VH-VL binders against q8ixk2r445to577. Designs and how they scored, part 22

Target 1, 133 residues: q8ixk2r445to577
Amino acid sequence: FFGMLQNKGLTDYCFDYNPPDENQIVGHQVILYLCHGMGQNQFFEYTSQKEIRYNTHQPEGCIAVEAGMDTLIMHLCEETAPENQKFILQEDGSLFHEQSKKCVQAARKESSDSFVPLLRDCTNSDHQKWFFK

## First folded at step 1 (VH-VL)

Design ra12 (framework fv_retifanlimab)
Fold by ESMFold2-Fast, scan of step 1:
Structure ra12 (fold): chain C 133 residues (1-133), chain A 122 residues (1-122), chain B 111 residues (1-111)
Amino acid sequence: as target 1 above (133 residues)
Amino acid sequence: QVQLVQSGAEVKKPGASVKVSCKASGYTFTSYWMNWVRQAPGQGLEWIGVIHPSDSETWLDQKFKDRVTITVDKSTSTAYMELSSLRSEDTAVYYCAKLTYYRSDYYAMDYWGQGTLVTVSS
Amino acid sequence: EIVLTQSPATLSLSPGERATLSCRASQSVSYYGDSYMNWFQQKPGQPPKLLIHDASNRATGVPSRFSGSGSGTDFTLTISSLEPEDFAVYFCQQSYSTPYTFGGGTKVEIK
């Protein structure tokens, strides 16, 4: 699948990757931002290896979860997808992170007005339901 | 009220293995990551790895991948770090440290065990 | 891995003086307004104690004389007026990505 990865509960928000440091494309947190329908920073590819790839900039990035964090971070894609980069997009729309056995949830950052995708215990909440548009 | 109590000092010979324990109390053990960090005498801090007690998901610094095993016993709220094939350079104080959520997307090691001195000598 | 360089290695000061400690990261540890930089204090025979998280936020119970600042790659810990109990080693630590890394430490010692 390709496209904008939109949240069912926060209907106007999509996965977004727009690092503030253009000299360092990889290593920054994935955010949620208002869906604009133009692709680019909101265009992701879900691969047969269960990766969520970001191909807008070079080198190509793959969404990963770092130890000690429940945030989604952009890392370099590897020839063989490591476990921390594997997400199962289930039929009900949940994004299940196999290694941690947790689900990706749309959440507000405390003390801010911004939203981010975070790894949380799996629930049947619409904030944990995602679809490609 | 959060307390991390580690096992006592160990003296080991080169080639042996050591298993250090860290007993947690005062919080829900299965809700927070537990880090392991070491410090050689008079030197700086070196991160070894981290485990989440709910499912035993473990991340290690690549330098330790082949020699370190981190485990937990949920029934006793205890984390363990086992280091094999000991060398003299592994002589250090080994600490466990709890990770706390300050915001939904920010974590820091805020509570530490008292440390366990492991001495490797022939 | 992200390398953290602390300077100076040693500060020899008297009680009442201001201490300024620097930590430089080999790459940015900031993202969208947050800086994943922490500061720890360590006294002889004791484990490290968290002082500052997210570059500038004091941990609970930490005296107001301690303050952190900086973003990107350059960070500073300031102790406005040294108390006798503040003579210790201070480490910066990044939580931006694994492996988590620490600076080499700055020892604040009495003259």
Scores: ipSAE 0.006, ipTM 0.556, lowest interface PAE 11.6, mean pLDDT 85

Design ra13 (framework fv_retifanlimab)
Fold by ESMFold2-Fast, scan of step 1:
Structure ra13 (fold): chain C 133 residues (1-133), chain A 120 residues (1-120), chain B 111 residues (1-111)
Amino acid sequence: as target 1 above (133 residues)
Amino acid sequence: QVQLVQSGAEVKKPGASVKVSCKASGYTFTSYWMNWVRQAPGQGLEWIGVIHPSDSETWLDQKFKDRVTITVDKSTSTAYMELSSLRSEDTAVYYCARWGLRTGYYFDYWGQGTLVTVSS
Amino acid sequence: EIVLTQSPATLSLSPGERATLSCRASQSVSYYGDSYMNWFQQKPGQPPKLLIHDASNRATGVPSRFSGSGSGTDFTLTISSLEPEDFAVYFCQQSYSTPYTFGGGTKVEIK
């Protein structure tokens, strides 16, 4: 699967990676932004290794979650996907992070009107349901 | 537990090259970016560049691009910074420093530093 | 490159006093509500030690008297009550974009 990764509950929002420095692709938080249909910063690939890859630039970035953290950050992809970079996109649309046993949820950032994907306990909420467009 | 141990002090002549090593221990070497930063005696810090040990991806400050090579040896968990065409202005303590990764990068662990003196 | 300007260059204070250190960036180092500004302490003969990362988060083992604040272009490091071991040079550093840059430092010295 590849394309724009859209949220069912936050209906017009997609995974978005738009780092401030185009020459340094990794290390920043993945955000949610209005789906624009143009690809680029919203174009992701879900791989057979259960990675969510950012293929717009080289080298390719892979979404990861550090132990004890709830935010999704862009790491460098590895030959064999480490556990912190593995997400199971389930039939019901939930995106399950195997290492933490939590689900990716569309959430409002605490101090702003910005939206971000965060790890939360798995629920049947539409804010935890994702699909590739 | 996390430790970065650098090679000893070097004295070089103008025009020579120097290669400084940084041996990492106490963590998975290939999972963290390794930076190089220098500090001239009594002055501020200057970032040189960074390498990811998993694939040797390297980002350098434009000022150093033509003179610096950063490499790693995964088998020994060691990073290297080689600086060529040395001048007296390159006299500095050179540090390796690891990036911690959260919502952005920050230098969480530092080597003890290697003094490089360039004199005629 | 992003230029970081620290002020004052030197603070002469006594133990128990409050220290306020400023760092100004030539452009915003904030992105989507996060601010990529870090603070380091350095003592003579030692490497820099991380105090604050991402503007306001204390590093592991750093005493609560150290706090960071600010966003955009203006950042502050505050030491609420100076201890003898706090007399050192302090550097700000941005991790917003490469090349990563450091401020010129503020020396906190005993009066």
Scores: ipSAE 0.007, ipTM 0.626, lowest interface PAE 8.7, mean pLDDT 86

Design ra2 (framework fv_retifanlimab)
Fold by ESMFold2-Fast, scan of step 1:
Structure ra2 (fold): chain C 133 residues (1-133), chain A 121 residues (1-121), chain B 111 residues (1-111)
Amino acid sequence: as target 1 above (133 residues)
Amino acid sequence: QVQLVQSGAEVKKPGASVKVSCKASGYTFTSYWMNWVRQAPGQGLEWIGVIHPSDSETWLDQKFKDRVTITVDKSTSTAYMELSSLRSEDTAVYYCARSYYYGSRGYFDVWGQGTLVTVSS
Amino acid sequence: EIVLTQSPATLSLSPGERATLSCRASQSVSYYGDSYMNWFQQKPGQPPKLLIHDASNRATGVPSRFSGSGSGTDFTLTISSLEPEDFAVYFCQQSYSTPYTFGGGTKVEIK
């Protein structure tokens, strides 16, 4: 699968990665932004290694969650995917982070009108359902 | 040296079609979006649409969707914009422009020299 | 679509003077600290040339006398001291959402 990773509950929002410095691909938070349909910073690839790759920059970035955190951040991809970079896209659209045993949920960012993907206890909410388009 | 070189000026009658080419060199053609923008004489700039050469994914402004086709030929690193059912108000300079690939910014860092399309009877 | 309004339409100045050009968007083009507003310079018979991207970042090779500022709906392009080659038309352009849109342009002409 590859394309724009869109939320079923927040229907107009897609995974988006647009760090302030385009020469620095790692360390910034993945956000949710209005789907623009042009790929670019909203174009992701779900791999057979269970990675969510950001391929529009070299070197390639892979979404990860650090231990104890609930935010998705961009890390450098490795030859063998580490556990913190593995997500299971389930049949029902849930995006399950194996290492933390939590699901990715579309959520409002603290003190703002902006949205971000966060790790939350798994529920059957449409805000935890994702699909590529 | 990154360059976009466009085909020459065209004169067409109302109802005809025109196909403008944009040949890229000096960079990896399949790594950047290619936009098309037009400018009527003495007027502002109007975005037509964009294509990604890697898979031919296209996005068009709704105003043009029924008359515009954007394509690429990866073997020659060339993008094409074909506009059908030409009207006098389609008289404009047509530009291709490369989008820098990082983010929703869509900034156009390299432009073709422009192709004047004149529609008159 | 997002409408961009540039003012003034024409700015008549002499070399050495400071030019301040405004661009107002019909809705915010800022998000998470970034502002998706770009500025282009165009001379007769030439394509637009990128000057500033993402509100305040100078494009490669653009002289330091050009600077951009602003966020939300209000943006400014400043030329600190006009050189003869700076007399041209300047356009703002938003890359916040498709369809991408341009302002009507500000012509900076010699007095």
Scores: ipSAE 0.007, ipTM 0.550, lowest interface PAE 10.3, mean pLDDT 85

Design ra3 (framework fv_retifanlimab)
Fold by ESMFold2-Fast, scan of step 1:
Structure ra3 (fold): chain C 133 residues (1-133), chain A 120 residues (1-120), chain B 111 residues (1-111)
Amino acid sequence: as target 1 above (133 residues)
Amino acid sequence: QVQLVQSGAEVKKPGASVKVSCKASGYTFTSYWMNWVRQAPGQGLEWIGVIHPSDSETWLDQKFKDRVTITVDKSTSTAYMELSSLRSEDTAVYYCARGLYDYRGYFDYWGQGTLVTVSS
Amino acid sequence: EIVLTQSPATLSLSPGERATLSCRASQSVSYYGDSYMNWFQQKPGQPPKLLIHDASNRATGVPSRFSGSGSGTDFTLTISSLEPEDFAVYFCQQSYSTPYTFGGGTKVEIK
C-alpha cells in the first residue's frame, strides 16, 4: 500500500510530514493536514515489515513512537524494522502499534486548532480508522 | 482583545546577531502558530518561518535555516526570532504574525514591527 | 517556491472609482474548491492588515466594498468604490505551501 494515509472520522485529513529542512528528516512530529493528493509531504508507503515509510527525503524516514510517548515522530529507517517502528494496519482500518499495544488516533494537538496522530487505547472510533487513498 | 507587542529598534554591525521578541496577549498563546515575516525598506514581504508554542514545532524557509532560530517562552507568552551572521541586506522591519491553523493558515494579527538596521 | 505576480504595479484612480487588482500564481493554490490566497493592505509605517482570506472571505471589520475572487492560479481583489482611506499598497499571499510567499504589491494611488 502507498499513497495518502487518510482518517475515516476526520475525513479531510491525511498524514503529513513537512520537516523545516529537506536534509533534516528526523526528530519532528508527524501531523495531520488537509488531504491534497499531490504533495510529497503526504505520500507514505506501508511496507511488508509493517513500517510507515516517508520516501520523499534521503535517507528514508520511518514513523516511530518512543517508549512512554504517545506522539508519532520521524526516525531513520533501519535494515531490519525495530519494534517501535512497526504498525499493524488491520482490516477494520485500525493502525495498531504493536510495541505499545495502542492504536493511532486522529486527535487535536494540545491547546491548538491543529490535528496530529497520537497513540491512544484502542477503541472502535472512526478517528482510529485509516486507509490509503 | 488580541495584541502582539514587539521589542524596539536595533542597530547592529555586520557579523553580529539580533534577537527580536513578540509578546502576545488577549488569547491563548499555545493555541495559535506564530509567524515571522520581514520587509526590507521599500520592498516586499518575505516569510522567515513559524513556530507552534505548544511544542516548539518550527518550520523555516530554507534560505534562513542556518541563521535563524525561533523560540518561545510560554510563561511570558513571548516568541523570539534570532538572526545571526547579520549582513547589510538583513536591514528590514521584522514582524511577528499570528496564524489561525497549520501551514495553510492566514495571518490575522500582526505585531507593530521591529526595525533592524545593519551597518558598519 | 510558488511565485506570485501582481499587476499592475501601480494603479492611479480617483475616489469613487472601481479598483481591480490581479494576482497570478506560478502553480495552483486551490484544493477541491478552496483557494489558499489571501490579500493584505499596507499603509506607510504600519504592518500589513488582513483584508481577504481564502480567496473570497472578508476578514472581520473589513468593509463590503472589498471583495476577492478567483481560483487555481488567477485571483482578483476588487474595491467597488474607492474611499480616501483605501489608497495604499495591496499584497497577495499564498498559504497553500511553505515557504509562504507574497506578491510584489500593487500601489493604489490618487490620480
Scores: ipSAE 0.005, ipTM 0.552, lowest interface PAE 12.0, mean pLDDT 85

Design ra4 (framework fv_retifanlimab)
Fold by ESMFold2-Fast, scan of step 1:
Structure ra4 (fold): chain C 133 residues (1-133), chain A 120 residues (1-120), chain B 111 residues (1-111)
Amino acid sequence: as target 1 above (133 residues)
Amino acid sequence: QVQLVQSGAEVKKPGASVKVSCKASGYTFTSYWMNWVRQAPGQGLEWIGVIHPSDSETWLDQKFKDRVTITVDKSTSTAYMELSSLRSEDTAVYYCARKGYYGSSPFDYWGQGTLVTVSS
Amino acid sequence: EIVLTQSPATLSLSPGERATLSCRASQSVSYYGDSYMNWFQQKPGQPPKLLIHDASNRATGVPSRFSGSGSGTDFTLTISSLEPEDFAVYFCQQSYSTPYTFGGGTKVEIK
């Protein structure tokens, strides 16, 4: 699948990647932002290798989770996807991060009015259900 | 010191509702999942459900979905479990227990328990 | 749901003896090198107390005589030398997936 990765529970919000340094896309947190329908920073690809790729810049970025973290960050895509970059998009819309055994949930950032995708224990919540628009 | 303090024992008639509270202290309330578990007299432990206080996200065991509501009051760091349409088999000690964010996090602190007796 | 089966239901022993308690899961609760199995101790009138988390890690303040082992579907709690305060009911619990489930318990009672 290609497109904007939208949350079913937090209905107007999409995955968004807006690094402050346009010359380096690696190492910054993925956020949720109001869906604008224009692609760009909200355009992602879900691949057959279970990757969520960010194709707006070259080299391509792949969403990853580092050990001990609950946030999604951008890494460089590798020739063979490492386990920390694999997300299983399930038929119910859940994004399951196999290495941590957690699901991606739309959540408000600590002490902030901004939203981010976080890893949380898997539930049947609409905040853990995602679809490509 | 982490502490979970629950409300006192309750005696209810069949068909009534009960609301048990769990007041948390000694940690950041919004950083941990709050679980509810019950134990009938002489029986094992049965998980009811969980809530995350940061956004009130809840998940319940299917057995309880139609009768249980879990809520939180962030201003008082208190979680609540309300069970409706009470039956005699609901007689049990009800516990709250916190769980860390990571999937592997255990139920590391428990409330003292609230005995709910359904009789008469 | 994941069903946890504990055996034996009752273990009658004397102080100083070794206790070995088993817990079997209906499916694997291990993933990527980690095992999401926990052990609790419960005494009459008290809430469960965490003893072991993630199969083999002792919780803070738990004596070294308690140890956990196992992976996949088969797990063991061992008490190397029973003290008087160790006579209690022990429950295993999986944190692999919701609904979280508990074993039926093993009662360690004095002979």
Scores: ipSAE 0.000, ipTM 0.534, lowest interface PAE 14.1, mean pLDDT 85

Design ra5 (framework fv_retifanlimab)
Fold by ESMFold2-Fast, scan of step 1:
Structure ra5 (fold): chain C 133 residues (1-133), chain A 121 residues (1-121), chain B 111 residues (1-111)
Amino acid sequence: as target 1 above (133 residues)
Amino acid sequence: QVQLVQSGAEVKKPGASVKVSCKASGYTFTSYWMNWVRQAPGQGLEWIGVIHPSDSETWLDQKFKDRVTITVDKSTSTAYMELSSLRSEDTAVYYCARDYRGSSYWYFDVWGQGTLVTVSS
Amino acid sequence: EIVLTQSPATLSLSPGERATLSCRASQSVSYYGDSYMNWFQQKPGQPPKLLIHDASNRATGVPSRFSGSGSGTDFTLTISSLEPEDFAVYFCQQSYSTPYTFGGGTKVEIK
């Protein structure tokens, strides 16, 4: 699957990666922003290794969650995906982070700067349902 | 067709709580965000918070976080905003407003008629 | 939070005249060519009515004399020729991020 990864509950919001420095794509938090339909910073690829890849730059980025954290951040992709970079996109639309046993949920950023995807206990909420458009 | 109907005016003493209701009709209640906004007499508009009726996910302005509770009753398609520890500066018209999302844009497209809450000593 | 400053606070004009209302944001409310600035009209005793969304798109049923423009931090609402029913208070509102915020309002009154 590839395209814009959109939330069912937060109806028009998509995964978005807009690094502050265009020459260094890793180390920053993934956000949610209105889906613009143009790919670019909202274009992601879901791979057979259960990675969510950001391929608009070289080297390629892969979404990860660091141990003990609930935020999704951009790391460099590895030849063999590490466990912290593996997300299971389930048939019901939930995006399950196998290592933590939590689901990705659309949430408000505490500072009110933007909406963000966060790891939360899995529920049947539409805010935890995602699809590629 | 699409309507939001709010509860009637309230008069409260300082320190009391007030609970305002907003009954939705003419659309699928669980598919749209519901916002709460207030307006003090002769003043501007102030956003309080928003709830999604499908799962009660809420986001509140930090100013109201410790005093406001927003809830929904899906069986009656009704949203509620409860404000506690009332002060005279809470005297305002309180509005509910639906957050429209269909295409790429979102905005408040339908508003309730407003509920006047008066806090007097 | 994003602060919206509207100017002037009061605009005194006669029917038939052009009204130009300004709204300035403390930070950009634009991204990928979209601007998350909305305009509302409010008359005494009534809730706000949506006029313009995404800076320049007229809401359904809004007369063509109303137009919005701008991007980034600077936005304008223009009423090309004032009708008697247009004398009201106008608010800008950003939907870029929570908390959603409104400008202080511009009152358009009869001169």
Scores: ipSAE 0.007, ipTM 0.576, lowest interface PAE 11.4, mean pLDDT 85

Design ra6 (framework fv_retifanlimab)
Fold by ESMFold2-Fast, scan of step 1:
Structure ra6 (fold): chain C 133 residues (1-133), chain A 120 residues (1-120), chain B 111 residues (1-111)
Amino acid sequence: as target 1 above (133 residues)
Amino acid sequence: QVQLVQSGAEVKKPGASVKVSCKASGYTFTSYWMNWVRQAPGQGLEWIGVIHPSDSETWLDQKFKDRVTITVDKSTSTAYMELSSLRSEDTAVYYCARRGYDYPYAMDYWGQGTLVTVSS
Amino acid sequence: EIVLTQSPATLSLSPGERATLSCRASQSVSYYGDSYMNWFQQKPGQPPKLLIHDASNRATGVPSRFSGSGSGTDFTLTISSLEPEDFAVYFCQQSYSTPYTFGGGTKVEIK
């Protein structure tokens, strides 16, 4: 699958990665932003290794979770996907992070009107359902 | 301008099926969940289910799981709710309602309602 | 499923009076700063109209006399001074998880 990764509960919001500097593409939090259909910062690919790749830049970035964190960050893709970069896109649309046993959920960023994807206990909530557009 | 227009009133006999339509206009049909809610005369509101038109993913209240089918026709921006094995207790006004963008946690636009009467 | 209990079932008041409507959820419907609780107004022969979303945010065009408050399991809709057009049935509704559920309604009627 490839394209814009949209949330079913938080309609019109997509995975978005907007690094502050094109020379520093890793280490920053992935956000949710209005789907614009222009590709660029919202174009992602779900791979056979269960990675979510950011295809706007070279080298490609991969979404990752660090130990103890509930946020998703951009990291460099590795030749063999490590466990912290693997997300199982299930038939019901949930993105399940096997290492933590948690699901990716659309949520409001603390003290802000901005939205971000976070790891949360798995539920059947629409905010935990994702699809490629 | 967002508008949801539903099909007209139906009178059905017990055991029959009914299919109600909801035609959407004024927004991108495939970007918003479409809910179905019913209300028996003089009673409260009861959620039936919801469909996302982009991939037809459907969630239903367990009470309706074996009798309700919700579908969409993307080419006409129309959602459908079919209820089978009708009983007198299914007599109600059936509404479609969009789960809105500015209110992602709320149903912001509703159809005018379709009265379904089940009687012999 | 999340059960919503509204009280009182009927509220008999005169124009100009304050109305306070309660909605209690069987479990928390708040998460990460948001409360997935909405309020609707319904008049005879009409579909429900969204008044308040996310517990306290008024929908576009809704008069300032309507206000919502609360978080977790306890929510309130307040009408500061009833106008003739406000006599209607009010429903709370949670969108925290499916199945989405509604309260039984509070009828605000003219005394």
Scores: ipSAE 0.007, ipTM 0.603, lowest interface PAE 9.6, mean pLDDT 86

